VH-VL binders against q9lj97. Designs and how they scored, part 9

Target 1, 262 residues: q9lj97
Amino acid sequence: MSQEEQPKRPQEPVTYGDVFEVSGELADKPIAPEDANMMQAAETRVFGHTQKGGAAAVMQSAATANKRGGFVHPGDTTDLAAERGVTVAQTDVPGARVTTEFVGGQVVGQYVEPRPVATAAAMEAEVVGLSLQSAITIGEALEATVQTAGNKPVDQSDAAAIQAAEVRACGTNVIAPGGIAASAQSAANHNATIDRDEDKIKLIDVLAGATGKLAADKAVTRQDAEGVVSAELRNNPNLSTHPGGVAASITAAARLNERADI

## First folded at step 27 (VH-VL)

Design e46
Fold by OpenDDE, look of step 27:
Structure e46 (fold): chain C 262 residues (1-262), chain A 118 residues (1-118), chain B 110 residues (1-110)
Amino acid sequence: as target 1 above (262 residues)
Amino acid sequence: QVQLVESGGGVVQPGRSLRLSCAASGFTFSSYYMYWVRQAPGKGLEWVAVISYDGRNKYYADSVKGRFTISRDNSKNTLYLQMNSLRTEDTAVYYCARQGRHWYFDLWGQGTLVTVSS
Amino acid sequence: QSALTQPASVSGSPGQSITISCTGTSSDVGGYDYVSWYQQHPGKAPKLMIYDVSDRPSGVSNRFSGSKSGNTASLTISGLQSEDEADYYCSSYDSSYTLVFGGGTKLTVL
């Protein structure tokens, strides 16, 4: 290519924050080739192939651009990816399989595959050719959060989000003494007195079996998601939602339900 | 002043070890890839080793792989090259070089001479 | 290691323009988008003269210019002066994204 035909050279590397909804140190890290390779391997292990337009593909493209620019070198890995890993995990929830992709502990991708709910009613509907896809409930979405953020220490933003979710599920502002909201608040308060994260109560401790802990449950709506997101944001000093956290899970569920026309 | 200053060069016998240092000043050392580049007497430039800004990733030319180790201490703004099992063909001026934004060296030290002779 | 090919030597008279070529192989895909040139006087460290094919660092004379056509990058020195007598090296990266240097060109000012 002639000098005139050369595209403008990028002055900055492609970072994780440029292509994914990530925060913190990871957001500013240039995507490295080995990070992309790790994601590719993880996707292949889980899906049998890399996802078109998925995280691995995006990362590969970014890493290639970064190599070309000299921002990274072949064989480079980010400290966060190296230390915390690149993983793809699948979780089955009623009516769906959720696949979540992580880099350095942060969610960089999430896929939901609808699965037929083998309910007696669904069996009858299958006979009638009516696939009744059951909508994802608030309780189910909360349980799904365990898979994506189960090891996160419970904080006030989590507690607020969980409370908002419970209120919407039950249709009451009354916090049940043994309810999930009360447990979350207790956990958050406790954790505020603990210095070491390893000793803190985690989301898994609160949200495991969430469907059974709710007095009532309902299908997640967009309005529910907005309410939960708002609650989490208002109680987060950073004014952000945790990737793969409570608000994110509820939002994902709402989107799935909308797509299913439920 | 933005500069790199190499030290540690000298005369050594084959099979011996030597450690080079490069002191950086006047810029954020931890933000740059750093290189060692050497030049044998009357010869061209040859890159020897490269280290990432955080020191995690290291790469070596085939000619020195397994014998040389590049490292850095960002708290001291210093780049190092541990040279083991030195050979006569390792005789060269060794330069510390900073990689710029892209594939170029925008800052060089004055070099330190390493002579390997019997 | 793949090396970029440079002429061993070039010469010119004061006031003339000379060009030094740097040629890679077709397998060096993408590397030539990022060609740099270095000047080295005897007993001195290399100095960056051109980067990214044609960009010039601050403090470098506008007599130095870079260009590229196909797999050949070129350094042009206009209005040749006695102080320009030096070795010149081109650099880029190969298809494996490994840094490479040219063999160097000795410029003599007659």
Scores: ipSAE 0.876, ipTM 0.958, lowest interface PAE 0.5, mean pLDDT 90
Fold by OpenDDE, fold request of step 28:
Structure e46 (fold): chain C 262 residues (1-262), chain A 118 residues (1-118), chain B 110 residues (1-110)
Amino acid sequence: as target 1 above (262 residues)
Amino acid sequence: QVQLVESGGGVVQPGRSLRLSCAASGFTFSSYYMYWVRQAPGKGLEWVAVISYDGRNKYYADSVKGRFTISRDNSKNTLYLQMNSLRTEDTAVYYCARQGRHWYFDLWGQGTLVTVSS
Amino acid sequence: QSALTQPASVSGSPGQSITISCTGTSSDVGGYDYVSWYQQHPGKAPKLMIYDVSDRPSGVSNRFSGSKSGNTASLTISGLQSEDEADYYCSSYDSSYTLVFGGGTKLTVL
């Protein structure tokens, strides 16, 4: 009679860090029921429904587990969620709509929906009934990053990621003088000499208008995302990607393009 | 030594207020949910109130809701129960208890007697 | 409020084994059971004897054991001793994920 090993009771709560790429104090916080409820409400407000497998669903599952274990109580909220809120925001960028989910000011989810760029070509495609869902480009993904991480000081990992993105967009390993990669590197170098974050160059300063700053652009592929992620990781001492950052944005774009079969 | 020590109990008239304290020692007080549990004379244990680690979240039994307030001062390692509008039914030994990792109390105080009598 | 039900009293002779039951109505929402048992001597605070159905705190005699079948948790005391005479309370959480106690069982050692 195989003593079915009774599933071991969780000894620790499910934290935000367990399910999301978050850092700092939030990462160690057990997911609380009211946090999940807030996310659910936010998703519903923005999408009209909760996303299957989305942040709200994940949080609800985690919160339920935590309640079961007694790690949290019904009605509990984390201080960060209570103070800074749980929000879902949508931003339209050229060629895409970016939806970002936040808990306590940290990104816990990001979705990119391609939008037909009313380019003359897209207008022609609409006339031909070919709803050619335009693939999200690297430039567009970079611009989208401004919405999720625009206020982040540029560091070496960001610069590396941006460089990787530019190289892939342009198909050349040559860093163009005055290009976005060069700008990012300069920003990172500069920021390394600055003590106060408020005085540092931010991603918004580099990535704003990224589509226009690239010599060439292309639809984001999985390979592109992998390359950018790799670049960011190699240049991050924490061996992590920044939530809502460059690599995250490119990855999100790649996933969307794949789903659209583009 | 790991311990909880309640104080503040006594005899009061109905409608009066009383404040209980529970001094914690020997452990990281701020890492635990803390409870007040009471036991009327000759009766069983009844949950009264619970407070989260940081004091943000508080919950009360229906029997005391609106009348009792649980609070904590983590800097003093002290749990409090403000009891207002006391009733004869509130007569009990009041225990402070530490919630363990899961749904159990692994540490209890000695209790303090609250008697509400006209 | 889903109350845990215990027998009012149980008795046994020294050296015997006795079992105290604790029956819930719908308390187990999910894959894990959380039941604790407390011993309380007259005029004393409750003492945790068993937690998480069958786990025993340090310092508690191995004569005390916990189990669960269906909606009924059980505390077994083997080799009953005079010092075991006390009130025993089970505890768990209800459908609202609120801690609840059983009504208590008085154990008499004959």
Scores: ipSAE 0.882, ipTM 0.959, lowest interface PAE 0.5, mean pLDDT 90
Fold by ESMFold2, last read:
Structure e46 (fold): chain C 262 residues (1-262), chain A 118 residues (1-118), chain B 110 residues (1-110)
Amino acid sequence: as target 1 above (262 residues)
Amino acid sequence: QVQLVESGGGVVQPGRSLRLSCAASGFTFSSYYMYWVRQAPGKGLEWVAVISYDGRNKYYADSVKGRFTISRDNSKNTLYLQMNSLRTEDTAVYYCARQGRHWYFDLWGQGTLVTVSS
Amino acid sequence: QSALTQPASVSGSPGQSITISCTGTSSDVGGYDYVSWYQQHPGKAPKLMIYDVSDRPSGVSNRFSGSKSGNTASLTISGLQSEDEADYYCSSYDSSYTLVFGGGTKLTVL
């Protein structure tokens, strides 16, 4: 749908459900030109520019195809975008800034921008005049995922990413029976049998307190992030990583550590 | 069974108003863009107004902008054209028309005549 | 205000093929593949005969065909019959995202 080689005469409208993981009435709505303009304006207000590869760019591409096919007219808005709004919100959390994009109250994009994080030990050392280089550990990065995606139901891609992270933290290819990877895999398997998302086990249920649950821990490296991203990617039906998820948090931690030369 | 039926045409003096109605049946009215297209006696076709499927988005030809208002009531399967400040050049048969999948009209009503004369 | 140019009239004998032209610009007929043709008998509503340049709606005889070359679209009626006597209008999508009509062509079957 976002391909450069769009069909000359589109046969069906491109809806929000075709492009984003949304539900209800919004999923069936053709993406309209003014909806895309509203998102572009919201992204520009927050970032100072349209986010490359962000929701506005995807919506613009879809709206262009819809205009060409006659499924929408120039200047059209959907009722949900016009009445419930198009917004871009940012939240600062320890180690990251999370940006979430909404159409009609539903998430259409989520991005994590790394921010420096100091440990309590580093802060205590500075108070008493000690120099302590601190690094973000794999356990800490997993805990940060709770803040960015804690309400997400655990799926197989999450379990794979968490397993890759724990194996790297502990330096062993043996999965500990009571470890985080075992819990994540059990949650993913359980969730596959559950219909309602409200009843599913969430990332917070598995990752809360990850630093204390790991048998060993280490500073996140770029190679660790690459391994975790690869695991999440291979186990996602869309061959992609989850914005704000496990791979995103590990990658953010690795980038923070590289910036600090730790 | 799929049809559009216009009503509300008549003879009026310049400066007066009329409201046209178009009753739709046999299809999901709320899924289509709808047009009013007019034809002066012995002349060609001219689109007048268009409205989106939910009634939110409306567009007008320059010749009627500010004087005509298109609307729809999806609960009654009815399209409307409110025609204010009528002029003699508005004299025409007014058709409601359904936009097809692309840029064409696949369904037309029988038309209703509006005559604006002193 | 016809944006598209059609001949005022064409004529043909029963059984002949005739062609009605519709000439626009690169901003409409020449630039897009959204040309449609409408048949209108006296006192009747228009009826869609051809859409998207060459596609026929269900129920329209295959004697009617559409094509275009450059800025000119064409409606061809083969095996001309007396009931084909009508006015014919072309319409095209244009770059301003509106529909424009031709002025119409009166077809007379001799």
Scores: ipSAE 0.443, ipTM 0.777, lowest interface PAE 2.5, mean pLDDT 84

Design e46
Fold by OpenDDE, fold request of step 28:
Structure e46 (fold): chain C 262 residues (1-262), chain A 118 residues (1-118), chain B 110 residues (1-110)
Amino acid sequence: as target 1 above (262 residues)
Amino acid sequence: QVQLVESGGGVVQPGRSLRLSCAASGFTFSSYYMYWVRQAPGKGLEWVAVISYDGRNKYYADSVKGRFTISRDNSKNTLYLQMNSLRTEDTAVYYCARQGRHWYFDLWGQGTLVTVSS
Amino acid sequence: QSALTQPASVSGSPGQSITISCTGTSSDVGGYDYVSWYQQHPGKAPKLMIYDVSDRPSGVSNRFSGSKSGNTASLTISGLQSEDEADYYCSSYDSSYTLVFGGGTKLTVL
């Protein structure tokens, strides 16, 4: 009677670090059912459906496995997901739409959908077959942030990120009077004195027309993104980046540029 | 020594409140899901409430939902059960139990008796 | 709520082998892969005897063994001794991933 070796029961839960490129405390957290449900809801809201093989599907599978093993219970949520949220944000950049999925402020998924650049230059590039996709600049990435986080009140972390971006774009540590960094800092300081979020200065108020507000601009690099992310994190008590925020937009731009070999 | 010790049981009238405590020792208390399980006289085992390791997630049996509250203080290695609006059918020995790695209880207290009578 | 069904009572003579069954409902989504068994003497707390269908905790006699076939888990006690007289409860989780207990089985050693 072949003792059918009962498949060895998992001894450990599936964690975020097992399935996503995440770090810190989140990496060691078992994926919980409500976390997965939140992601599913977020994907559905943005895409109209859950993405096959997307973050929600992966999380659901992991959560189911964890429930089966008794590592989590139905209705469980992780502290990080509960406190920092599970979100899906879309950002339009020249030539593409970028969708980013976040758990607790960390990226767990990213999708890039090419979009025809309606610019006259794109018509010429189609004729020459040279999709010379111009590299996304820091200014363009900042402006794109308005689409994903335009209604967010400006805080100190935003101001720091914008300052870092400006420094990177201009190659100088000097904050220009009337520049985008100065405006962001002023907004953050002002908002700290305002009780109602409705009365606070929003990112749209600062970042609209960002390409024209920078003294100099350049294509976003990975190093630029790292610098901006670092600045935002250092100035956020939660040590997280805002989904669809400044750091997220710059990071997305950097990734696009890298893929385009620019 | 790895152990759980319940306290706080006694005799109370219907409608009254009682708070049970369970002191844990000999293990990392904050790493485990903890349960309250009760046993009415001459009856079987019934789970009452469960709390996650960090205290964020709490669940209750339908029979006690809205009346009982489970909580924990990891700094004190203590599990609690606040029982309000007690009924005669709540009469039981109440055990605190530690969930093991999977769906089993590997550690039990000796239990504390709660008697609800007029 | 999915109920685990146990016989109300079983009996055996010293030295014999007895088996206690624990049967779940067909609607249970695989919860029976995580069956545990507890021994309870009168006036005492339950003690874990078997977990994960067939695994035995340290300090538990090798006379106790667990198995599963289909929707029925079984606890077998070999070489029955007077000290084995107790109530035995099986436990698992139902289709909602909620913990459930069997009704208990009283074992009498004749």
Scores: ipSAE 0.882, ipTM 0.959, lowest interface PAE 0.5, mean pLDDT 90
Fold by ESMFold2, look of step 27:
Structure e46 (fold): chain C 262 residues (1-262), chain A 118 residues (1-118), chain B 110 residues (1-110)
Amino acid sequence: as target 1 above (262 residues)
Amino acid sequence: QVQLVESGGGVVQPGRSLRLSCAASGFTFSSYYMYWVRQAPGKGLEWVAVISYDGRNKYYADSVKGRFTISRDNSKNTLYLQMNSLRTEDTAVYYCARQGRHWYFDLWGQGTLVTVSS
Amino acid sequence: QSALTQPASVSGSPGQSITISCTGTSSDVGGYDYVSWYQQHPGKAPKLMIYDVSDRPSGVSNRFSGSKSGNTASLTISGLQSEDEADYYCSSYDSSYTLVFGGGTKLTVL
């Protein structure tokens, strides 16, 4: 054979779609060195260290290969990472802490750490007749939606419901950039251009860690539930709410708060 | 016809500005990193600036940083170099060049001469 | 403005083979397999002759070949012709810079 074997040079860029379950324009973007550095910084901010085998490590490996091949240059960022950011969010659910990692508003990593429940303390309190139940807040109800509809693609009715909830929790109509409502609206807009539900941004991606993301929080009231239900209904072409969705979770929290004298 | 054609060179006094253009044709311009590479009379080649395919990422040689700005308009298939605060040492033929698949230039323009003298 | 080291000039007779060297460091030629060679006739633009150490673009004569050993890359031109008289530049990826060039070698065909 006259063809000489070439060194192991990358022939094609490694894109986000090659290594993560992402869609749209992000899927075609070569993973860039600064994107990887941003994820490493986000992981370090949240965990105090980077995760071995996590999203930052995968991105670093891909970016190194891409730089070696000339597909990206040192210091490059993708537009989606630079404009929509790279974030790591945590939420607490019963028995676990869920961590979700995002690039450009799309999930690139999600993992669960077991969280010990205070079962011994709850058992002792029940024996002596003490109730550990407290008022369920708007943030907590939003996080509960992760358990009942976390895999649902975000749509405009979800974004409207989340906005109504955030406005009521914070007592203001000012929508914070990067807040939960802003993230939900961005996700809904993005999803409108996506064909497959598997490729869409899901409610868990927006609502994970909602209690920590709200500027303020409050116990859910009946009026809060009515407002959130109204927002979800008005923005659904079918004029209905979603079973187990945002409005349903807020309504359930309001009813529980009423029953418990909270 | 795959080609790059530079324009905008000329004679200018130190401290003045020039803007170079490079018209691309015959290939998908928006798929390539593009460079400006210069060559002083009787001297070798020196890359000056590089821009990513989408125009987002820009890099400059230390000798021109803060004075030169690279840009591109993918809708017009055109690469630009804005050269401010020109110095005598900037006198050169300026080539636009297309980066190939790896670390090489597979397409060059014929160059445009910039002369900076009093 | 770090550059790769090339001899200032090389000469040969028609029909001979010549080799032009390009010496760098472990941060460029020695550390990576991204060496390219450009031919430039007087008053003309450079033309890619070799990329990725030894690969030849379509339309470039098989008389041109490239190789590398350690920190030194080589361009070999066999069967010299008058049209080969030109300046030749090597280039490499450099970990401190995006790309570096050699100072150039003037090839004279006598």
Scores: ipSAE 0.455, ipTM 0.787, lowest interface PAE 2.5, mean pLDDT 84
Fold by ESMFold2, last read:
Structure e46 (fold): chain C 262 residues (1-262), chain A 118 residues (1-118), chain B 110 residues (1-110)
Amino acid sequence: as target 1 above (262 residues)
Amino acid sequence: QVQLVESGGGVVQPGRSLRLSCAASGFTFSSYYMYWVRQAPGKGLEWVAVISYDGRNKYYADSVKGRFTISRDNSKNTLYLQMNSLRTEDTAVYYCARQGRHWYFDLWGQGTLVTVSS
Amino acid sequence: QSALTQPASVSGSPGQSITISCTGTSSDVGGYDYVSWYQQHPGKAPKLMIYDVSDRPSGVSNRFSGSKSGNTASLTISGLQSEDEADYYCSSYDSSYTLVFGGGTKLTVL
């Protein structure tokens, strides 16, 4: 019996799903101490420091609580972090640098840093009557999805989103033979017959080199993003978009293009 | 019924190897950290190895590190202890134990005796 | 192992109350609230009696209670009965190890 009213120990582990917008196997995994250390190392490699209040800090706090509760042991690593990695990737787009943080192939953090590099070039181009800055295209946004969700198995919602993006890029309601929409639909149909996720066709298999695979391309607009989001939502049983997925990448590109107008 | 049943104990000579098994039933084996805990005759309890629910993370007491290997096969609901280079001081009853929600053992097998002599 | 100190033996008469101590350090008993107690009859497996300092598993008599103060945890058995005669072990989380045990206490019912 207790002489003092002491707090009870935590009854539940802190999982990736509790602190990040992730799905599938990862969502139910307790955040492990070595996973957090790997993220801190990855952030340090890329930024030269850890991000205050960022993914690594959140993971370290969760892992510490999980160790104290006995839900994980010191030195534990999840299988998803060990096998699929903990990474921080940066990509430069016109007017911004996008940094994305991954655990097990899923996005756990994303940052957009405005980059004024085009400002000096844009001023010089206006003096001589040239338009130097280019907007992010649908093809480029689709390729960005490879960085944020490349290891995701292709499903019907992905195929619908990709189709919506391709028809808007090409200005036709006809699906091009050998285009990325056709490839994505074939992958989704194939994956429905495959039991093991590791054997499924992934978004990287369909979207790598998207700019070269599209018959035509265009700058992403807000209307394009709305169309792609609608297609992904209507074809997802969960009635949501995928974190770091096709709709997310198109929406990010549309927003970056709008900020270039501001 | 929720239970753990050890097997594979016996009498072996020093320097030889022995493999223990622990069969789990009545609960979701793959959801738990599992331990081997031993007790020398007339002595107290000593944990020797622990393994995470998926078998990826393994930890050992200093007295057995490098000689013993813990493993599990979740498809067979079975925990294993491979004991190499056995010594007379390894003579003990070996229990498999399930870690509860926190830092305690809420389920124990009846143990299997390992005797290292000759 | 055996990082926790218990008395080698304790005795009591039926109906009495007895207490078994378990002394560690600030890195285990004193620093965390993860002390457990196990009862072991001769030739039998250990049985969990108390966990998380003071909690009892379902099916364990309320005659068993646990507490701690500073670096010392205690198991108290009230209304002592002949079947309580057994060895008793404490255990605690230690941040340098997964778990540590006490050396055990033999309880004799007179």
Scores: ipSAE 0.484, ipTM 0.797, lowest interface PAE 2.3, mean pLDDT 84

